# Designs tried in a protein design chat: miniprotein binders against b1l550. Part 104

Target 1, 279 residues: b1l550
Amino acid sequence: MRLPEELLERARDIHSEAPSHRIKLDRVGSFGLKVPVEFKGFLLLAEADVWVSLPEGRRGVDLSRQVEAIYELSNPPKDPFSLCREAAISLLEKLNYADSSGVSIRFDAPLQDGESLKYYGVEISSIASDEIINKIRVEILGMTACPCTAELIRAYKSSEIAATHTQRSLGILEVSTKAEHPDPDKLASIIERAMSSPLRTYTKRPDEGGLVIRSLSNARLAEDVVREMIHLFLEEFGHLPEDTHILAAVRSMESVHMHDIYAERSFSLDEIRKEISSH

## First folded at step 10 (miniprotein)

Design g27W
Fold by ESMFold2-Fast, scan of step 10:
Structure g27W (fold): chain B 279 residues (1-279), chain A 94 residues (1-94)
Amino acid sequence: as target 1 above (279 residues)
Amino acid sequence: GEIRVTVEIEKDGRRIRFLYVFTSPEWLEKILKEIERIIRLFGADRIRITVEASSEEEAERLADEFRELAERLGYDEIEVTREGNRFTVEAERE
């Protein structure tokens, strides 16, 4: 059933009316939209949020125009980075009362893992106002091995490789920049290289043994992993604008504890370069 | 070397600035196409594109690409200015 278009002539324009309270809202939008994206040769189903700021004198946002903005740009599917930036710009053009717009897109990214695939988490956003700020967050699991327990076992009775506990650790890199989004595959690679060992989707017993030995021979504290992630990030992405902000973090799901260990550092490129050079 | 492209678009008093930083020449075609789409989506009346490269010759070639883009998009008043290895293409339509 569809109501007659003639009713539009009689109905009030609620969205354009003054609100009951003259309060600005920072984000008003459509959240949890499903959109197809093309990522490095893969067609993926992503989830998107779109929003705009709402001025204190306007009661509501044209939500249908928000949905139109992202859907028009997502057919045919395109890369999520261009979709994110273009949709944010389109929102400001379509909704001229807004001071800012934003688009966030999240998906699980495939990553080559020998002859198979594994997946890592990606969330990107673009926020447009008088400039565009691009943000990306990458999360991927890896393995860490405890150097403290390794040293105790080595002191007690050494073998070729000291025994220690290993656990899954979640590595996180988040970048906020005025430049285009960094390549998430490179961010995922940085996280994995900072770990004691990457995780695999499939291993046979001999390959599994090799990964464990690699991890044991490369034991690292969560604090070590965060510092290495920062070091590797600067080698790969030190060319980004000086006001680029980064969060590097690791959450280690300790196999010998009922709780997790967490380490993080947030910084700007300008800040971290001054800190490192002062040593 | 490193190439920096700063784009400023303006329509009806609203101005937005955004930046691209890349080292691979292959990225230029993708960046040009995206900039073109963004300008068309926004409906910009005025654009300002600044190109910086390690080589003056490279920066000048890239500035010519953006000048051609402005012509293709129908801008009537196009000016290219230079300050060292920095070239700026300014265009507006009436």
Scores: ipSAE 0.612, ipTM 0.867, lowest interface PAE 1.7, mean pLDDT 86

Design g28A
Fold by ESMFold2-Fast, scan of step 10:
Structure g28A (fold): chain B 279 residues (1-279), chain A 94 residues (1-94)
Amino acid sequence: as target 1 above (279 residues)
Amino acid sequence: GEIRVTVEIEKDGRRIRFLYVFTSPEKAEKILKEIERIIRLFGADRIRITVEASSEEEAERLADEFRELAERLGYDEIEVTREGNRFTVEAERE
């Protein structure tokens, strides 16, 4: 059963009414929308959140117009970065009472791994107001090896290659910038290169042995990994605006402990350059 | 080298500024198309696009493409100004 459209003329416009309390809300929207995106030749299922600010004098937002905005822009599927920015702009145009709009899109990104694929996590957002701020977070697993235990065993056996514990470590790079989103494949590459070794989808025993030996020969503390990630980031993305904010972190799932090790540094490009140059 | 494109769009007193910074020339076409889509989507009455590049020739070439874009979008008044390697395209519709 469908109600007659004529009833719209008689029904109250609840959203435009005054609220019970005159309080501004920062984010009101539709969360957990499933949208298709085109990423580097792949058609992927992504999850999107869309929102706008709500002024103190308005009771609610036009949620149907939010959904229409993102779905109009996602058919046919497009690049998730362009989708994110264009949807944020579209929301401000369609919902003129809003001071700001935002769009967040998350998906698992395929990464070529020899003849196979592996996946890493991507979350991007664009927030539009008087300017557009773009944010991206990349998470990918890699391997670390403990240099402390390696040194003890090397001293004990007087060998060049020492046994040590290895573990999966989660590397994280988050970038907030006025410029367009950095390429997530490059961020993932930075994380993997900072690790003792990357993880692979499939290995046979000779390849697995080689991976372990590589990790042992490149043993790194969580603190070492974060510093290397920052160094590599500056080499690749030092051209971004000086007020670009970065978070570099690693969570090492220590195989010899019942707890994890975590190391983190947040900074702006301006801040980190001054710090490095002060030496 | 580095190319910087700053875009300002305005409609009915709402003004939004955003930036592109890139080093690979092949990105220019994609960025131009996205800027066009954003301008159309917003329905901008006035636009200001500033291009800065280490190469004067590259900056001028890209600025000319944005001037052509403003013409294609039907802006009534288009002005291009230069200060060194910085070119600004300003366009306005009544």
Scores: ipSAE 0.619, ipTM 0.872, lowest interface PAE 1.7, mean pLDDT 86

Design g28F
Fold by ESMFold2-Fast, scan of step 10:
Parts: C-alpha cells; structure tokens; sequence
Structure g28F (fold): chain B 279 residues (1-279), chain A 94 residues (1-94)
C-alpha cells in the first residue's frame, strides 16, 4: 500500500521546523547499514554509517536522502575507499544545510596466505567539510615471543636457543590524512613484518615448527613491535602530508598472565621526523 | 617521484578541497576517474585542480589530462597556469 502523494502538500515538514532547543548536533545519521563492496576482486558485505551535522535551527535530517546517497553509489558494488569519499560528498550536496558529512565503512579484508586466505579488520572513514579527511584503521593478529623469558631460560639451561612463551598479539595502525586512504594490505604487511611471526590459517607440523622457530629467533617486546611498525610505516608512507596523524599500537595477549600488555604511540609525520632528526 | 593532485570544487558558495599523493604513475587513471565522479556528484560549477610532480614535463602532462576532463564536463572557461613544477587547471560554468 502506498499513501497518496497529495498528502505531502498537507503534511507538516517536520525536519525543517525549529527544534525544541537551538542546539547544534555533530552527527545525525543512519548507522549499521549493510552495503556490498568490491575489495581487490572480492565481493564483501560491509557495514556502513552515514551522517551529517545538523544546524541549531533545524529539527531533523532527511534520513532517507542519506540512505539514498550511499545505496546509489553501492550499486554495482565498488571499492570501499571510493564509496566512502563519494558518499560523503554526495551527502553534502543532497543535504545543503549540513556543515559536514561523514561515512564510515567496516569489513574483514581477505589476505592471501599460501594456498588459503586469512582475514584482517579494516575500518575506513571520510569526513567532508571544507576539506576531506580520510581515516583508516587496520587490525591484524600476529605472534610475539618474549625476549626476557628467553634470556632467563637460556641462562638456566645454558642453551644457545632459549625457549620462551609466545602469544597472539593484535597490531593496530590507524592513519588520518588529507590524502587518499593508504592501501590496507600494505598496512597489514607492515604490522606482520614488525611481529615475531605472522599467524597462518593452516599449518602442518613441519611448517608449524618453522613458524615457532621463526618467532623464537625473532623475539620482540610489544614496545619493539610498535617502534618497528613506525619505522616501516615511514619507509612506505613517508610521502603523505606532514599533518598526517598515525596511531601505532600492539596489544599482546600474554600467555603467562591473566592480563594483556599494551604499547602505543600517536604522532604526526611532522612530529616524528623532528624527533628522529634530533638524534 | 612524488605526484600531488589538489582538487577544489565549489557550488553555491560551498567549497571543498581534497588531495591525492602518490608515487606510482599507474594510479593516476583511477584517481582521474574518481575526481570526475566526485565533480559530477557534487555538481560543481567551479573547479581548481593543481598538479605537482618532480618534473615540469610530468606535471604538465598530468595537468593536461585535467584540462581535457574539464572540457568533457562542459566547463565554459578553462585556464591553465604554471609555477615551476606546479600546474593549475581552473574551470567554471554557470
């Protein structure tokens, strides 16, 4: 059933009315939308949030126009980065009372792992105002091995190769930039290379043994992993604008503790370069 | 070397600026197409695209692609200006 269009002439335009209180709202939108995206040859189901700012003199947002903006751009499915930026721009054009718009898209990204696939987390956003700010957060699990316990066991057993505890560690790189989103596969690669060893989807006993030996031969503190991630990031993405902000973090799910170990560093490219060049 | 493309789009007093920074020239075609889609989505009546590259020749070649884009999009007034390795394409229509 569909109501007659003539009712639109008699109905109040609630959204354009004055609100009960003249207060600006930073984000008003449609959250938890399911959208298809095409990522490096894969068709994935992503979750999207879309929003706009609401001025103090306007009661509400045209939510249907927000959903229309992203769905029009998601059919046929396209890469989530272009979808994010284009939808943010479309929102500002369609909702001219807004000072800013934003789009966030979350999905699990496939990564080739030998003859199989593994997955890592990706969240991207684009916020449009008088400029576009693009943000990407990549999270991937890897393995760390404790160098402190390795040294103790080496001393105790007088062996050349010390045993130590290993654990899953979550590596995190978040980048906020005026330039386009960094390639998430490259961010995931940086995280994995900074770890004692990457994790695998599947291993047989000889390969599993090799993974463990790799981790033990490359024992790293969470602090070491964060520093290495920053170093590798600067090698790969040092061309980004100087005001680009990065968060590098590791959460180590310690196998010998009931709690996790966490290390992080937040910085701008300008800040970190001055810090490094001072020594 | 590094290539920088700064895009400014304007419609009815609203101006938005955004940037692309890349080192792989093969990314340019994808960036060009995305910029075209954004301009069309916004309905920009004025655009300003600045290209910077390590060489004047490379910057000029890439800027010419944006001049062609402005022509394809139907802009009435198109100007290209140069400052060293920086070329700016400005276009507008009613």
Amino acid sequence: as target 1 above (279 residues)
Amino acid sequence: GEIRVTVEIEKDGRRIRFLYVFTSPEKFEKILKEIERIIRLFGADRIRITVEASSEEEAERLADEFRELAERLGYDEIEVTREGNRFTVEAERE
Scores: ipSAE 0.677, ipTM 0.889, lowest interface PAE 1.4, mean pLDDT 87

Design g28I
Fold by ESMFold2-Fast, scan of step 10:
Structure g28I (fold): chain B 279 residues (1-279), chain A 94 residues (1-94)
Amino acid sequence: as target 1 above (279 residues)
Amino acid sequence: GEIRVTVEIEKDGRRIRFLYVFTSPEKIEKILKEIERIIRLFGADRIRITVEASSEEEAERLADEFRELAERLGYDEIEVTREGNRFTVEAERE
């Protein structure tokens, strides 16, 4: 049963009323929206969150206008970076009482892997106010090998070749910048190159022994991987504004433990350059 | 080398500033199209686009492209100013 439209004329405009308490809210919006996006030739199903700030004197937000903003811009599907920035701008235009708006979009990005594809996680956002701040987070699995156990086994066995445990490790790079989003494929590449070895989906002729040997020959602590990711990031993205903020992290799913090992470093480009140059 | 494009859009007292930083000239077309879409979405009555590049010639060429963009978008008062390798395109309409 659909109620008569005439009732809307008599109903109070709840959203425009004064709230019970005059408190500003930072983010009010529609979360978990399904949105199609076009990413490097692929049509993907993404999940989006859209929000605006709510002033102290207004009870609620026009949620239907938030959904309209992102869906109008997602048909036909477009690249998620432009969608993110354009939707944030559209929200501020449609909801003029807001001081800021934000859009977050998350999806699994395909990456060529021999004869097949593998996937890595991408989450992007754009927050608009008197400026636009763009954020991207990339997560991809790789392999690490423990150098500590390698050294112990080498000493114990009097062996020339170190044996050690290997495990899946999740590499994370998050970048917040006033410039456009960095290319996620380049961020994923940085993470994989910092690892002992990348992971594979499959090959026509699996050579798991060779992959393991590569990992063992390039044994790295989680701390080593984070430092290498930072080094590689600076080589590729040193052109970004000095106030760009980066988080580099690794979560190692240790095969010999019931728990994970975690290492991280957050920094601004200005901060890290001063730190490195002071040494 | 490095190219920096700063875009400032204004409508009814609301002003938003955003930045593009890139080294690849191939990104220019995509950036121009996105800026055009953002200006249209916002309904900006005033825009200011500042281009900085390592060479004066490159910056001037890009400034010309943004001047042409302002003309295509229907702005009727367009000014281009220069300070070395920095060009600013300001446009407005009512």
Scores: ipSAE 0.622, ipTM 0.870, lowest interface PAE 1.7, mean pLDDT 86

Design g2D
Fold by ESMFold2-Fast, scan of step 10:
Structure g2D (fold): chain B 279 residues (1-279), chain A 94 residues (1-94)
Amino acid sequence: as target 1 above (279 residues)
Amino acid sequence: GDIRVTVEIEKDGRRIRFLYVFTSPEKLEKILKEIERIIRLFGADRIRITVEASSEEEAERLADEFRELAERLGYDEIEVTREGNRFTVEAERE
């Protein structure tokens, strides 16, 4: 099954050859790799992509070396942030013809929820060139309640507790920075605190009632949630470099509509501080 | 105040710069270990680590940690310089 290594001396080095067309490629690599990671005491199965840039004069990359690099660094399993940064640097060292390298890692993060667990989505990347840029995206579900319908029903009835429709809303925070990745648990916390209420994996009836009442008493538009997320982000992560870029977004799966409502804002720390200080 | 650590590693004309910004002193040990692993993985011949903190005393203490790291990694020429509350550790190996 294994061919003699002596054949390597006679075989052409295809990867080092000139390509049919002298065109640079931005990302060439191994995508969809399964890697174990250690996250806050949990051993998780993550999915990883690894890549490098390919210069116009070179036909291909050594993909086997890419896979070996990340697997060597993932044994024993380590935190995905260090794995991401270390693998990106290792790729540039191993593949010296590349101008840049990148690694992305995706997993579902467990979050303690009383005596239970709930999960939120995490995707991180590190791109190395003459500097390292780290990116993290956190997505978590929460509950929102409509303030417009609440006001209409309040006008119709003199109720102490507002009645309105509630729905699941997906909160999104994405951060791109020269500093290390922000703690995803803190990003998830920001999203949940901006919502009308968080969601739970398990509740008893009295706790369910409390959650619903909390949501109804804290009705928020998708636009309100995005603004609150930005406010809370600045309180927690205002120390990051001024050129840090953030995306804050909410997708509300409206229970009274056949379609979703979406609100977002992207900004740099420098940009948002100037905007806020102008008022 | 925030602690800012800028690391620059160089090998065979390739130079990579990266940054850590943190407020908690407990993060320092984890950051030191990661920087050590990165330097070893890259095989850096030259390193430059700049530390900034709100107090000169804290920045100097942190710079000393990185000077000791450079010594442990086997760098021959190690120089520490100060520019206000900013300390830079430069090290080379041949």
Scores: ipSAE 0.667, ipTM 0.882, lowest interface PAE 1.3, mean pLDDT 86

Design g2Q
Fold by ESMFold2-Fast, scan of step 10:
Structure g2Q (fold): chain B 279 residues (1-279), chain A 94 residues (1-94)
Amino acid sequence: as target 1 above (279 residues)
Amino acid sequence: GQIRVTVEIEKDGRRIRFLYVFTSPEKLEKILKEIERIIRLFGADRIRITVEASSEEEAERLADEFRELAERLGYDEIEVTREGNRFTVEAERE
């Protein structure tokens, strides 16, 4: 049963009313929306959050208008970066009482891995106010091998190829910038190149042996991986605005411990260049 | 060389600025289309697009493309100004 349309004309407009307390809210919106996106030739199911700021004198936001905005822009599916930026702008236009708007989109990105695919995590956002700030976070697994244990075993056994423990490590690059989002495949590539070796979706015994030997020959501390990620990032993305903010991190799931090792560095491009130039 | 495009859109006193930085000329077509969509979505009554390139010739060529975009979008008052390798296209309607 549907309620009579006449009730809509007589009902109070709750959202436009004064709130119980005159407090501004930073983010009010629809979270966990399922949205199709087109990413590099793939049609993917993404999850989106959309929000606006709510002024102190207004009780609520028009949530149906928020959902309509992103769904109108997602049909037909488009690339998630354009969707993110365009939806944030559309929200500010449609909800003119808001000081800011935001959109975030999360999905697993396919990456070519020989004749198969592997996947890495991507989360992007665009926040619009008097400017647009674009943010991207990429997470991908790789392999690290411990150089400390390798050196001890080499000294003990007088071997040319040192044995050591290997483990999965999660590499993280997060970029916040006034420019457009960096290409996530390039960020994923940076992370993988900084690791002892990448991980594979599938490997046969001879290939598995080769991957292990590669990682043992390229043993790296978590601290080494983070520094290498920063170096490679600056080579690829040093052209971004100087106020671009980056987080580089790695979490190593240590195979010989009950706990993980974590290393990170946050910096702006201006900050890191001054630091490197002084050394 | 590097190309920087700064876009400012304004409607009813609300102004938003956003930036594109790229080195691949093939990205320009996609960027132009996105800028057009954003301007239409926002309903901007005034736009200001600043282009910086490594050469004056390249910057001027790009500025002309944005001037044509403003014409296609129906802006009546279009002005292009230059300061070295920086060209600014300002457009407004009523």
Scores: ipSAE 0.664, ipTM 0.883, lowest interface PAE 1.4, mean pLDDT 85

Design g2T
Fold by ESMFold2-Fast, scan of step 10:
Structure g2T (fold): chain B 279 residues (1-279), chain A 94 residues (1-94)
Amino acid sequence: as target 1 above (279 residues)
Amino acid sequence: GTIRVTVEIEKDGRRIRFLYVFTSPEKLEKILKEIERIIRLFGADRIRITVEASSEEEAERLADEFRELAERLGYDEIEVTREGNRFTVEAERE
């Protein structure tokens, strides 16, 4: 049953009414929207959240207008970065009572892997107020090999063949900046290059053996991986504004432990340059 | 060298500032189109676009692109000012 539209003329405008308590809300919006995006030649299904701030004197947000805004901007599908920034701006224009707006978009990004594809996680956001802050988080699995155990086994057996445990490690780079979002493929590349070896979607036995040998020949502590990620990030993205904030982290799913090893560092470009120059 | 484009848009007392920083000149066309879409979406009455590049000639060329954008968008009063390798395009309409 669809009720007559004439009823809307008689109904109270609940959203514009004063609330029971005059309390500002930071984020009110539509969460978990499915939106198509175009990413580097791929049509992908992404998940989006859209929100605005709600002033203390207003009871509710026009949620239908939020959904309409992002869907209008996503047809035809466009790159998720432009969609994120444009939707945040559109929300502030359409919902004039809001002091700020935000958009977050999540998807699994394809990455060329020989004759196949592998996928890494991407989450981006744009928050608009008197300025726009863009944030991106990239997560990709790689392989690490323990240098400590390798050294002990080498010493014990007097062997030239390095033996050690290997495990999957999750590398994480998160960047918050006033500039446009960094290219996630470049962030994923930084993470993989910092690892002992990347992981593959498909390997045959000779390729698998080569991957393991590569990892063993490039054994890295989680701490080593984080430091290398920071070094590589500065080489690629050192041109970003000095107040850009970065989180570099690795979670190593240690094959010889019942628990994971975790290492991280958060910093601003300004902070890290001063730290490095002090050496 | 590094190119910096700062965009400030204003409508009915609401002002928003955002930034592009890039080293690849190929990105300029995409950035120009996004800036155009954002200005149209916001319905800006006033815009201020500041371009900084490693040379005055490059910055001037880029600023001219934004001056042309302001003309295409129908702004009535367009002013371009220079401070070394920094050019600012200001445009306004009612």
Scores: ipSAE 0.659, ipTM 0.883, lowest interface PAE 1.4, mean pLDDT 86

Design g2Y
Fold by ESMFold2-Fast, scan of step 10:
Structure g2Y (fold): chain B 279 residues (1-279), chain A 94 residues (1-94)
Amino acid sequence: as target 1 above (279 residues)
Amino acid sequence: GYIRVTVEIEKDGRRIRFLYVFTSPEKLEKILKEIERIIRLFGADRIRITVEASSEEEAERLADEFRELAERLGYDEIEVTREGNRFTVEAERE
């Protein structure tokens, strides 16, 4: 049913009214929108959240204008990074009562894996106010092997080749910066290189054996993986602004325990450089 | 060597600043197009774009590209200033 447009002449403008309580809200918006994006030659279905701040004197947000903004900018599909930044700016311009706007987009990114593809998680955001802050979070599974059990088994068997338990480990890199979003493929590569070995979507037995041997010969604690991720990140992205903030984390799904092991470190580029140079 | 582009846009007293840092020249075209789209979306009355490049020749070439962008966007007053490997394009509507 479509109501007569004449009714708009008699209807109150609820959004522009004074609220019952004069309280500012940080984020008001449309969450869980499905939006197509173009990522490195792939057309992907992403999920987006869009929001603005709401001042203490205004009852509501023009939600239809938020949805219009992101849908207009996503047709035809474009890269999610430009979409994120452009939509945040568009929201702030269209909804002039807002002090800030934000856009978050999440999707599974394809990564070439021999003749097949594997996937890693990407979540990006852009928050606009007097500046734009861009955030990206990359999560990818890899393999770790326990060095403690490896050493014990080596001693017991008097073997030069250590046997130990291996497990899936989730590597996480999150970057918040005033510069554009870092390339997620490079972040995923950093995580995989820090692990004992990467995981594969498909492998034949000789290749599978090679991955296992690589993992066993490159056994690493979760703590080792986090430190290596930070080291590799600084080599690749040390040129970012000094106030860039990074979270590096690993969640190891321990095959010998009923629980996971977790290690993390948060830092700014300025902070970590001072720490590394200290004695 | 990296290229650093700082963009500042202003409309009706609202000012927003954002930054691009990259090493690949091939990314420049995409960044220029995104900057153009952002300026149009915001409806900026004033813009200030500062570019830092590894050489004066490269900085001057980029200055020309941003000056042309400001002209295409219809700005009336365009000023380009250079200092070593850094240049700034300031543009304003009447």
Scores: ipSAE 0.641, ipTM 0.876, lowest interface PAE 1.5, mean pLDDT 86

Design g30M
Fold by ESMFold2-Fast, scan of step 10:
Structure g30M (fold): chain B 279 residues (1-279), chain A 94 residues (1-94)
Amino acid sequence: as target 1 above (279 residues)
Amino acid sequence: GEIRVTVEIEKDGRRIRFLYVFTSPEKLEMILKEIERIIRLFGADRIRITVEASSEEEAERLADEFRELAERLGYDEIEVTREGNRFTVEAERE
């Protein structure tokens, strides 16, 4: 059963009416949409949020136009970065009363790992107004080894073989920029290189032993990892606009404690260059 | 070398500026196609695309591609200006 289409012409346009209170809203939209995306040859199921600003004089947003904006651009599936940027632009064109629009897309990205695959987390967004601001957050697990315990064991017993505890650590890089989204594989690589060693999906015994020895020989505090991530980021992405903002963080899931250790630093490229130049 | 592309699109008094900064040839092809799609999606009446590259020859080549894009999209008032390694393509639809 369908209602007669003639009712559409007789019904009030509720969304265009004055609201009960003249208050602007920053984000009104459709959240938790499932969208297919094509990422480096893989067809992935992503989750998307789309929104627009709502002016103080308008009661509501045309939500169907928001869904149309992203779904028109996601069939056939395409690059999630282009989808994100294009959908944000489409939203402003379709919903001309909005001052700004935004799109966020989240997915697990495959990363080649020898003869297998491993996965890391990616969340991207594009916010359009008089300009487009692109944001990307990458999270990937790696291994860290404690230098403090290594030093204690070395001091306790004269040993030529270092020993210490190892644990999984989550590395995080978040970048907000006026330029296009940075390549997430490059961000993931920076995080892994800053760690004591990367984690693998599959290892043979000799390779597993090698990873452990690598980690033990490259013991790092969470603080060390954050500083190294910043250093490597500047080498790879120092060309981005000076007002680019970065968050670098590590959460170490300490194997000898019932709690985690966390270290972070937020900065703009302009800020960090001045800081490093003063040293 | 490094390529910087700044795009401004305008329709009915709404203007949006966005930027691309890249070094790889593979990324260039994707960016050119995306810029075309964004212009079409927005329905821009006026566009301004500024290209800066390490090489003047490279910047000129890209500016020419954007000039051709503007012609293909139906803009009939197209102007290309140069200042060193910086080329700007401005186009308007009558």
Scores: ipSAE 0.680, ipTM 0.886, lowest interface PAE 1.3, mean pLDDT 86

Design g30Q
Fold by ESMFold2-Fast, scan of step 10:
Structure g30Q (fold): chain B 279 residues (1-279), chain A 94 residues (1-94)
Amino acid sequence: as target 1 above (279 residues)
Amino acid sequence: GEIRVTVEIEKDGRRIRFLYVFTSPEKLEQILKEIERIIRLFGADRIRITVEASSEEEAERLADEFRELAERLGYDEIEVTREGNRFTVEAERE
């Protein structure tokens, strides 16, 4: 059904009215939108959130203009990084009462793994005000092997069998920067290289055996993986602005425990350089 | 070498600054296209693009690319200034 146009003439403009309380709101928007994106040759379904700040003197946000902003830029589908940044800018242009805008996009990214594919998690955002801050979070599973149990079994059994427990571990890298979003495939690569071995979607017996042997010969604590991720990150992305903030973390799903082990470190590039130079 | 591009766009008193940092020159075309799209979306009346590169020659070449971009976008007043390996392109229209 379509209401008569005459109703528009008699209806109040609720959003432009003074609110019940003159309080600023930091984020008001449309959350959980489905948008198509093109990522490295793949057409993917992503979820997006869009928002703006709301000044104390305005009752509401024009939500239709928010949805219009992102949908206009997502047809045809484009890369999620440009979509994120351009939509944030478009929101500030369309909604001139806002002091800031933001866009967040999340999806599972395909990663070529031999002749098969595997997927890792990606969440990106762009927040625009008098500057643009870009954030990316990458999560990917890998395998770790415990060096402590390996040493105990070596001491206990004078055998030719190398043994320790292995488990899936989730590696996490989150980067917030004034520069453009880092390439998520490079972040995923850093995480996998820091692990005892990567995980595969499809393996035959010889390949599976090889991954296990690789993991056992490269045993690492969650703490070791986090330190290695930081080291590898600095080699690849040390050129980013000094105020770039990074979170590196590992959640190890311990096969010998009913609980997980977690290790993390957050830092700015300026902070970590000073720490490393003191050694 | 490392290339830094700082873009500042302004319309009706609202100013937004953003940065690109890259080492591979082949990324320049993608960056130029995105900057053009952002300027058009925002409807900027004034733009300021600062380019820094490891060599003066490279920075000047990049600054010329942005000068040409400003001309294509229809800016009337375009000025290029230099401070060593740093070039700034400033453009304005009504």
Scores: ipSAE 0.595, ipTM 0.862, lowest interface PAE 2.0, mean pLDDT 86

